VHH binders against Uncharacterized protein P37. Designs and how they scored, part 18

Target 1, 216 residues: Uncharacterized protein P37, of Formosa agariphila (t2kn95)
Amino acid sequence: CDLEPQEKFRFDPEVDPQFTFGSMTTWEWLQTNPNDEFGFMIEAIKQTGLQDMYNSKTETYTFFLMKDPNWTNNGPGFFSREFNLKNTADRDPKEVFEDPAVDLDIVRNYLLYLTLPIYVDQGPDHLKTLDLPYTFETLSEDVNNQIMTIARDWNYVMQINDSPDLPTGNLGKINVPVGYHNYIFSNGNSVAHIFGLNNNGKMARRYKFGEPKMDF
Below, E stands for the ipSAE of ESMFold2; O stands for the ipSAE of OpenDDE; V2 stands for 0.75 times the mean of E and O plus 0.25 times the DockQ between their complexes.

## First folded at step 8 (VHH; framework vhh_lunsekimig_d3)

Design j3 (from f4 with Y35S N58E T102R E106D T107E; at its last look DockQ between E and O 0.01; V2 from the best seeds 0.00; counts 0 for: pae E 16.5 > 2, placed apart)
Fold by ESMFold2, look of step 8:
Structure j3 (fold): chain B 216 residues (1-216), chain A 124 residues (1-124)
Amino acid sequence: as target 1 above (216 residues)
Amino acid sequence: EVQLVESGGGVVQPGGSLRLSCAASGFTFSRFALSWYRQAAGIERELIASITRGGSTEYVDSVKGRFTISRDNSENTMYLQMNSLRAEDTGLYYCAAPYKIRYKGDEITFKDYWGQGTLVTVSS
């Protein structure tokens, strides 16, 4: 049969796909709602007033973007974990964000947590050593959720927050699958990565965004 | 340099047992999912067992309950314990570190790393 001989093992990051959109901003791209999967992300940005950040043509950002299941899944999804609000998948996003259970200051800080003020793509520049988490400060002002670690594993999947060095209460582990990274916007000023839909059972925090740490 | 070296094959009677080893070098062993394949004469290699980084295992139906895959990260070695061997288990057994990447809209495929194989013969 047609079995090939053993090949070079290491993935060459210089051939990883990069998606470029010219002068289009992340906000403009999101509003095209690719595959009809960003309705909750779009509404989160609108409800929190962060459009100018995602629409910047001059500031440098790395954005992590969530598809609708990242928001709506009853276990690991944002609404379930942060507000104990379930069964949101088929609701109008505007109505969900207007639900009294939803605290928009928490949503805003979550979006800021998913934003780095530095350009980090899936490649050897900032993530040189495979399977090694690198630490980045996010834009979040929540004292329990200010730091993100990013590693690229031996399959070149971006592994977010897979590190024992994170503070208690920090957002837990998630990934960016191959093909969901390096969406380059605003003539190279910003890059976006799209979170995967699968999570492990360790993606829980002791403290929700905005809650004080319990110490005495 | 990445190497996978199988050992432990041999001739055994039906109902017997063998334990195969796959010694790995040239990469961080604990990072990778690993698998065993077998190849009978004249057919393609068939995946028979796999084990993830975290130790989760999968088997094809024909070996479930008879074969056990395991790994020892401290020894950089994967094992296949084969019990209740049958004549149809005869073949070359390969360990593999399968590493393939697929992208939507673009296809980049890196072929798996393979050992040279170890022969298992089940005969009476």
Scores: ipSAE 0.000, ipTM 0.118, lowest interface PAE 16.5, mean pLDDT 77
Fold by OpenDDE, look of step 8:
Structure j3 (fold): chain B 216 residues (1-216), chain A 124 residues (1-124)
Amino acid sequence: as target 1 above (216 residues)
Amino acid sequence: EVQLVESGGGVVQPGGSLRLSCAASGFTFSRFALSWYRQAAGIERELIASITRGGSTEYVDSVKGRFTISRDNSENTMYLQMNSLRAEDTGLYYCAAPYKIRYKGDEITFKDYWGQGTLVTVSS
């Protein structure tokens, strides 16, 4: 019986774009989000003057977007972590950013940290090998905080800064899985991945490619 | 392909001045912060100056007040004006842009984004 060598299951992860907004920029999408989950992100972009970057139709970016809980959660959101602000979830985003304790330069640097100057989706073209962190330079204004790692784990969960080789102490460093990914904007020139928290205030870790759901 | 070419190095006496240039190509210059590094003999390469996209500058303490980093987006060129040079400023000077992608442990890709450097020698 010539046992035909069982064709080694070649996992061909065909990454289909999850969400395509061909005529819309990341900035435009943020504003039209039906769940209004990006109030703080929007305000942050406005206050820091980075609207043109998020609204670019010509430049190529990868954006990591943070829902409001990522900003306002006490365990720990951005405001708590960076400025020791509490209960920001109950406050108007504009009011919070006007708080004297908030340093807009830090906010700006953080947003830039969350931005790559290249197109990186969760797919075989960019993250070919599973469970391997790829290192990227960000647009951070802080030269000491310009590194981000991205990996697809064995469950096809996009992991950000989950690398033992990543320097510690990066401003706004996040060791989290992406809850939503491959939001494609401006006819393919930019892609966004979205951070979110589960019901317990933790980053969702159970998100597979092809399933645009955050596991709460 | 990202290319960075440094120039302007040379021999100068203590207290002298030099102006380094970094010609950049292969990327949208205005999109990126830029930095100057230097490497003295027997010492690891160190960051000495940085300029953001918006033109904000940062310096290490050892060069503060003496060095000035600047950029001309129209020419895709970054500069380092070095005044009051000291012997300890001697080294190979590199410019860098934060435009890199690499595999974990991949040194080849990392090396491709560095210029060859320009030598600055401060000697009496």
Scores: ipSAE 0.005, ipTM 0.234, lowest interface PAE 12.4, mean pLDDT 80
ESMFold2 (binder alone), look of step 8: mean pLDDT 77; pTM 0.746

Design j4 (from f4 with T102Y; at its last look DockQ between E and O 0.01; V2 from the best seeds 0.00; counts 0 for: pae E 17.0 > 2, placed apart)
Fold by ESMFold2, look of step 8:
Structure j4 (fold): chain B 216 residues (1-216), chain A 124 residues (1-124)
Amino acid sequence: as target 1 above (216 residues)
Amino acid sequence: EVQLVESGGGVVQPGGSLRLSCAASGFTFSRFALYWYRQAAGIERELIASITRGGSTNYVDSVKGRFTISRDNSENTMYLQMNSLRAEDTGLYYCAAPYKIYYKGETITFKDYWGQGTLVTVSS
């Protein structure tokens, strides 16, 4: 008799393209700084001490990655929304993260929110029904931002946090466009998805990340 | 090396109780959902209970109200408390942490994290 049942993946052409990188970790890939687009992501990981998480060859993660404009855009970008810190795009990332306006505990909690301890790709395994949000627990310990919803729309865009069921104060809607998902690392232990350039304007949250809810 | 080791199986009369344990090592236990499966002779393994990282539980209808899954992250151990056992509960019980790899192209098979199983026999 078969001592172990086996699960099989199948090809789904609606979720192609994909990128595989063998044994390379997400951290190793980020440090190549592809197209010079990840300088702020790299520095955020260094400043918060999360390198070992992104560099794991044994733990299962789903990572959501931010390009430099996700950090630096005035108004919708992370520095503007969380710290009212503008005009950061041409500054040295290290100098920006060392700015007194930047709270590194908030940066760390944000990176943890963007990390799932389970493998979720843009495919029919966890995201079977189109336009249906599925709920996942993140690594965040912020009482206002502990869960993430993920849906695939009819164009196969991953829609993050596009659900009316999210708690008050949760991080708002973000997308992962076609061609930015399923970067497969660490021999399939981890998968990464890259955020779109904040085109929906829901990146901001009602309260600063880490602040308690205020009732009015 | 990843290991899952079941224990606590045995022979019990109908209406009796058993508690199964699944001791885990070689991975970060607290970051995984965990599962109990049952395999009766000549049948595919059936998922019977699950527990999420955060402790939320789910059961198939045939065991709901009779079986309780739990986990102790400090001891890297999952449990299945089985009450009101019936003849149809006889089988090999596995704990599992299934691992999936998704690649562009064909379906890929892989080795899941499974225990060797512990036998439960409900005899009248």
Scores: ipSAE 0.000, ipTM 0.122, lowest interface PAE 17.0, mean pLDDT 76
Fold by OpenDDE, look of step 8:
Structure j4 (fold): chain B 216 residues (1-216), chain A 124 residues (1-124)
Amino acid sequence: as target 1 above (216 residues)
Amino acid sequence: EVQLVESGGGVVQPGGSLRLSCAASGFTFSRFALYWYRQAAGIERELIASITRGGSTNYVDSVKGRFTISRDNSENTMYLQMNSLRAEDTGLYYCAAPYKIYYKGETITFKDYWGQGTLVTVSS
């Protein structure tokens, strides 16, 4: 019996979407998330007027979503990094965004940076080669935040901005880990990936969404 | 060198109005959000208003509906229109332009540039 070498079934865990929500938009899903982990994301979208973008059923997007700790973490989260706000985790999202220290243009630009005008899932069709960063243009109008790199590493972990080719203007870790991926919305028109914290509970430091320094 | 010069302060009666100005130089004015602070006697300096690069404004509750922050990028000047002034509005008013200082491996810290302030006195 010439046992044909059983083709090593390479289980590709990335072939199937992780989650499919074909009947709802990313915006709708954010609001219905059972863990209520996107309060700050939701408020950010509202305050910046980008709700229609996240609620689109016709446009094709890739959204990178941030849970509340990504906004509020002091080690450093978005608010601490961009506005030097502390203890935001203990505050109401609406109240924080109404804080005079918060620049909504920076927030808006951040959300736009976290949005690609194309469909990019973690799969072989879009990220074919493992451990290779692919470059994408974001919706950000900030020259410092117009490009994002996405890679699937050998462990099928999505890595954001883990590329040496990115502008060196960011002195910190460029890569942001994605904890969850391939949330498909709007009947396949949009996909979302969710940023996580690193093993130390810190945000990556590679991206800045405001003016880092005054020009002297 | 970054310079911020406040003006327009003075003595006014309750219910009166003042318009403060902040003339900025030494940096690209249009690239930065700007802030108004005030400091009453015996009280810590407090942020009262902000205006973003795009012109979005925020206010603390105590001045909402009474104060209006604005900017003229062509003149490198920020304004604070203060209406319906109250005794509690008395204080030294500062304009500020913060910028970030990033140290590799460390948390970002902020350096604020301040003017000398302009005194607002609301008294009957």
Scores: ipSAE 0.006, ipTM 0.229, lowest interface PAE 11.8, mean pLDDT 80
ESMFold2 (binder alone), look of step 8: mean pLDDT 80; pTM 0.771

Design j5 (from f4 with S30R T109E; at its last look DockQ between E and O 0.01; V2 from the best seeds 0.00; counts 0 for: pae E 16.4 > 2, placed apart)
Fold by ESMFold2, look of step 8:
Structure j5 (fold): chain B 216 residues (1-216), chain A 124 residues (1-124)
Amino acid sequence: as target 1 above (216 residues)
Amino acid sequence: EVQLVESGGGVVQPGGSLRLSCAASGFTFRRFALYWYRQAAGIERELIASITRGGSTNYVDSVKGRFTISRDNSENTMYLQMNSLRAEDTGLYYCAAPYKITYKGETIEFKDYWGQGTLVTVSS
């Protein structure tokens, strides 16, 4: 009864494979700028001084990473409005974040909010029951916005803050699901997940429960 | 209630074609990877084709180039176009949305959805 079965891997294409990068850190990987898609993420980390967190070889983190379109969704979109980013299309990310109108404390807090001090991958260890939100403390320094919930839908896609049980003042549902899961860094100390685009054309949710849309 | 309903099976001569359909309801169809399996008499079900949520396809060698899996998310339907049919293609064809995830090198248990099957007979 103690024999481990050896059966052929049955691939489920909607459960992302694990991508391992050996001793490479998340920060080292981001700086290779894969497919030229992480210019805003790289610059945000540099301008907020969070390089050491993303570059840790020893601390355990779960990172949620944003591609350039997650930053540059112009109009009433959640991420660009929360960061007070203007005129981002085709601009050098450095020039965007050096604009004195950009509140780097807000950008820093959201990078911390998108970071968990525990290892949460797409597997069942923390997320066993599908379609059930599980609660995690983030590294956010905003005492009113520290909680993230993660639920796996029936396609195992991570849905962030899709829960009625979030505290008052906490960030609500992020309508940009995770697009790529299980990027493993720092010899397994950290895992990263990458947000997709809003494939339904819907904007990322910005508003707290019951709060009217702010006009910016 | 989750339902997968196969149709389009029948009797066809060698070299012929059939198009199987899998109509789905009771779940968010566009968010599922989907599979076709076949089962010949006395043999375990065999995965023959898969399609991801994003539309990427994979096939076993015995059907590659002859079968085409596709999906129509607006109609909640998956298809299997079967061309150049051979006698060994005879069997019961199932659509499925099995959920398996590999975690720490081990397969974990998850909920499976299966249709009832549609019979394909390739006979002269």
Scores: ipSAE 0.000, ipTM 0.111, lowest interface PAE 16.4, mean pLDDT 75
Fold by OpenDDE, look of step 8:
Structure j5 (fold): chain B 216 residues (1-216), chain A 124 residues (1-124)
Amino acid sequence: as target 1 above (216 residues)
Amino acid sequence: EVQLVESGGGVVQPGGSLRLSCAASGFTFRRFALYWYRQAAGIERELIASITRGGSTNYVDSVKGRFTISRDNSENTMYLQMNSLRAEDTGLYYCAAPYKITYKGETIEFKDYWGQGTLVTVSS
């Protein structure tokens, strides 16, 4: 067939979310994570005063969550990139955020950048066409950090800011794949996607959305 | 041209107080976080306090509870109120404004602007 495969994709609308926590908020889930992989994320939320946003049961959000290595990696982790901090992985999250070099306004803005005021899961309703970046406005008020692109690639991996349409020099943008996706919280008011690990150029393990049915 | 000018240093007895000022010009003051550094004799310069654009403050443990950093955006001036001064607080105090710049759209580089410093001497 000469047609692009994506034109024949038919997504099963009944495919269940990968993870559902109907009675739990994103904030609550972060704290209950069994591997304690979100210590820096949690502390960031606390220090910036954004806890209510992550704990909302009424507002609709898409949250992008970052595991600790995304914060602490020496290249290009958040602390390294934004504040030139080194060896933060060996430090207590609270201690790091109390470091005079850390600008909480920048942290706050980054968290806001990682938040969409709409519900966007990795599914056919929101990201119908594969390998096509969709543009979304973030909650950031910084002109340099107001746009995020989201795509599902041909392997059904969610890609963030992998688009040539993003402005050059966009400060604070994150260009990493999502390793975990479609964590649904608070009875469907919020969804979260979790960034993969970027270990100095190494790609993190990625998880796929359920396999769609092909409509041939 | 970006300029930072520190003032307010002097000689004070232990337990005394000083208020440092940093007058800024040549840039949009309200858009940038600002920092106080100090350098004691024979010791490397150290960051001691910061204030964000929004007014959030951080301190090193050695000055917590004694020093207060603040800013007046209308006057383009940052302050450091130093109370309960100790001998170990002696040093040259600098204000700094770090700038973030992008290179080729991917790499973030930093350019730091510094003042000349103001000397604080705590001695009996």
Scores: ipSAE 0.000, ipTM 0.208, lowest interface PAE 13.3, mean pLDDT 80
ESMFold2 (binder alone), look of step 8: mean pLDDT 79; pTM 0.760

Design j6 (from f4 with F32W K111R; at its last look DockQ between E and O 0.02; V2 from the best seeds 0.00; counts 0 for: pae E 15.4 > 2, placed apart)
Fold by ESMFold2, look of step 8:
Structure j6 (fold): chain B 216 residues (1-216), chain A 124 residues (1-124)
Amino acid sequence: as target 1 above (216 residues)
Amino acid sequence: EVQLVESGGGVVQPGGSLRLSCAASGFTFSRWALYWYRQAAGIERELIASITRGGSTNYVDSVKGRFTISRDNSENTMYLQMNSLRAEDTGLYYCAAPYKITYKGETITFRDYWGQGTLVTVSS
């Protein structure tokens, strides 16, 4: 009979569980439109021509996905103002994006901004130190908005752009945290994280996507 | 739905001219670089001309001075003016709107949009 060591006081935080979808791609999963919450995301991807990126079986990506309230002008998030989305209530997303005032290049670049060409989840390989921002280059083609920071707080929630390491003029703190983590697609080649609907507080700094700081 | 549709191909004598069109829909045309490719029988597709979204053009040596690529963003259409055609120009002509990214200093092409092609035959 072996004596066990006296248990020390410990705090062992948890990470979100991993959810695996086998060979299913992120695009295939989105098109199932879980809980009817991804209509705007689906249409934005179609209208901007990014389907093959979200549907890749071989390329490595980390995606940040937005639910319908993250897109609209009456829910949490800030993207509706950046996208010039108007009159979004009870409308077909296709009709909303067909408005001539909507600049689909801005929509496309925000989707690319929310995509990393590397695999980042909450496992032991990335983001090991809590409350420390890690800096990533995104797929965005906007010279002023190429950098994303990701930190995990003490609840293991990913916080986007909440960091002093963010370049001046880059998109600032995204005011809604990631709400759902570690959705693994394409046999482990891609992972998605989904923004939540809880307000995360203040915007730190923002410039219009595609504009220099002095030309607002 | 992204579509690229070529037109303007046909049969022409050596020394003749053709104008190819590539009508585009389903994306913001003005934001993309555009390309013409040619495929002769038994050969891989060859890039022959490109035009950046700012209008800068490039050509392979075999068509330089004879072909002119242009774009009309108001009509969502790219053109290839082909002058002084030769038998060697015979082939299937494709327009393409490639989507390419750079990561860690390397270019990664994750897809191109392609048309179905238009046939050009230069025969005597």
Scores: ipSAE 0.000, ipTM 0.156, lowest interface PAE 15.4, mean pLDDT 75
Fold by OpenDDE, look of step 8:
Structure j6 (fold): chain B 216 residues (1-216), chain A 124 residues (1-124)
Amino acid sequence: as target 1 above (216 residues)
Amino acid sequence: EVQLVESGGGVVQPGGSLRLSCAASGFTFSRWALYWYRQAAGIERELIASITRGGSTNYVDSVKGRFTISRDNSENTMYLQMNSLRAEDTGLYYCAAPYKITYKGETITFRDYWGQGTLVTVSS
């Protein structure tokens, strides 16, 4: 084992995207997801009028996508945290968003917070140094929720907002792991990372399936 | 101090109309979503309508098509236009404004501010 100091560490530069969908947008992919795990995300996008953003073929974005449990979990799911809604996992997404307690402006801002106006994949070009949080400005219009930090740890797991420098009290702070990463859409103009666990109930690793283990 | 004052309630016949008002003070009105609640006798208070900062509205099914919530940010006033009133609409109507409270940057809690309510009675 030859572990170099972090400042001297260089990431293996050649890691292909985990998944490439060059012929479709993030919006289109969300709707075709075979596991139907984005019902709330889809409805959120519709209700807030942000569909064109997710369906863009010309603009460059990084999207953080949230599976349904991230919306509906009683602790600390979005609906429970923001609107004190309970048992939303058992409800129809459309019905939940029609609940008078739901503020669509807050939902909209949340989605905007989950969006970067630049291309940031989990790769050496954007997150070169491991265990180093990189700061990005989101599309959020809320002054308290405009910054997101992204890091790749030593296991190449993408860490969101896990930085001591991140302002405390951020109402839109996300402390959930990325379960899937580097979904490339629209001929490479946008990338998505998915909050949640992978199919094995674990966090995403640095290597795609079939790749060797990390060595030091 | 946050204050919400409801008005416009009264007695009306079925099929009639009322317009409720909620005068708000003590906070930046335009920055907050607002809600109308009502409480019938012997029944728990229920949320019936909301309007976001951006003007998006939501309604419970029982009032959809009959009630309209609106806001005038210049007057710090929220309204509830109630048409085609029914006996089951009878109750005390409350204006509410929720606030988000961050505790130690980890827990977010809502604190609701309420008015005293205005009574709506629908009776033949």
Scores: ipSAE 0.005, ipTM 0.226, lowest interface PAE 11.8, mean pLDDT 80
ESMFold2 (binder alone), look of step 8: mean pLDDT 79; pTM 0.764

Design j7 (from f4 with S50E N58D I108F; at its last look DockQ between E and O 0.01; V2 from the best seeds 0.00; counts 0 for: pae O 9.5 > 2, placed apart)
Fold by ESMFold2, look of step 8:
Structure j7 (fold): chain B 216 residues (1-216), chain A 124 residues (1-124)
Amino acid sequence: as target 1 above (216 residues)
Amino acid sequence: EVQLVESGGGVVQPGGSLRLSCAASGFTFSRFALYWYRQAAGIERELIAEITRGGSTDYVDSVKGRFTISRDNSENTMYLQMNSLRAEDTGLYYCAAPYKITYKGETFTFKDYWGQGTLVTVSS
């Protein structure tokens, strides 16, 4: 068969916790709006028509979820620039996404970019080594933004796109780490990870989705 | 739950044809390369055909020109058209969807999905 990565670390439940939700789907969990932090995520999913993906009980996905500050132009995530969101602080997310300046096709493709067609958790079989990036193809159809790298850093958090191996033109290092890991839904068919709110640096490279293929 | 289910196996005469199907569920079918393997009695499984996500195909020399792999992403189904069958084609035929990624410039299998196999017997 193919080569396997060298296993460097044992699974440790104190640093690799899992949170299980039985038969609950990611969409059902999101709609409970835990801590009132997912209003933008909920509305983005509704406005882009991706509910069935997040609500699947049978398909295998890895989801990366954004909290409300990740969506605003005042938050550490800075995703609002990619979505053309303006004046988002303390506004009803529905009113924000109804603004005709918001390009819902770009929002949809970012949600697809934050979705992998394979189960990836922090466990003994997947992200086995620390600070070594794994390269995945996302569900994004954007010609420049199809690749995500994931590395578990020495603090046992996921760093997204922290790799020199990203294709030219691809979205670069995301300026916040994934801070909450291994939210297991749909009886183990799907896993979600949630972006944190604390910056760990500026994004290295940023391209708006929907731009022509980069020729370097 | 990920499932790969083969069908279309059976008993055929030498020179005959069969069409195998592999129905997939529980994962995003269009994002996986797909493979057919064959296992004769007492022998290790061997890869016989591959189809990439984009539809490009490759075959082991012993089946080139006789077997054709194809996929239908709208039906989440892969096929193997087997023509000019020979006695040595007898065996269990498995579909597989190993998800492969790169690490330090090398390819490895991140997750490995397999069907249960369908029996093909080529005899008079």
Scores: ipSAE 0.214, ipTM 0.674, lowest interface PAE 5.3, mean pLDDT 81
Fold by OpenDDE, look of step 8:
Structure j7 (fold): chain B 216 residues (1-216), chain A 124 residues (1-124)
Amino acid sequence: as target 1 above (216 residues)
Amino acid sequence: EVQLVESGGGVVQPGGSLRLSCAASGFTFSRFALYWYRQAAGIERELIAEITRGGSTDYVDSVKGRFTISRDNSENTMYLQMNSLRAEDTGLYYCAAPYKITYKGETFTFKDYWGQGTLVTVSS
């Protein structure tokens, strides 16, 4: 594992902001996404009452956004992992969140975990050394899920929770890759990154948010 | 204090079956994903099965279709049903739960508590 300072490398244009929405909040952008890839996240935000957070123009956040497959994939999707729900991809998001098996507190905490109260883009100003996990505190109220690590690997892929300092031992891929990064919103006060699939098109299995990884 | 007690190991012929149990205490059982590991002679301990709070399961490829992990939250017990056992399944099987680490001056418990293990021997 080679750790290199950013100054030793040419800044790759691919790490520049992919999209800038200066007059748009993260919440607004989610609503207008042309591919309708965030139906479950939108509903999650509504159901948990966190809409104002995602719609903030004044606070500074980093949001990790979860496409529908991250919610609905048959194990390791969120609903599968947390609530043992099957075939949620075939259901209406609203209907799924109204399922008695779904605990909205867990969903809320999940969204909070996916939110940093600081601005962290995938760039040299925040992630200066490649292939080095930087530790951040999330907005999670669960003491078991208050820490997230973020790294830029040598290919400038953002890696989440790929750190030996975090609990390991889960099956599958160690970390969750961010497929899309540096979506800038609200005149630069917030940035979003979008969780993707691993290189073979599968969900990362070792990332098990919602499963408490630590306790006191 | 976290305690894990594995049981159910023994000697079995190839093609046979065993059911392992892990009795857990010292933590809120239902809150945590749990894991089975095994360690064969001369080989590092390996993760073989996982079960989440919600009951989702995953397996290492070598045991897929043969092993089944399950949990009973009411009994604080996790199980591993092992079918179609092979010689290569021989080893000490461990139940895993959270372990302690320190972060920013605070101590947290992550997954790395182990029981004493239960020995599984598959031999003709």
Scores: ipSAE 0.007, ipTM 0.239, lowest interface PAE 9.5, mean pLDDT 80
ESMFold2 (binder alone), look of step 8: mean pLDDT 79; pTM 0.761

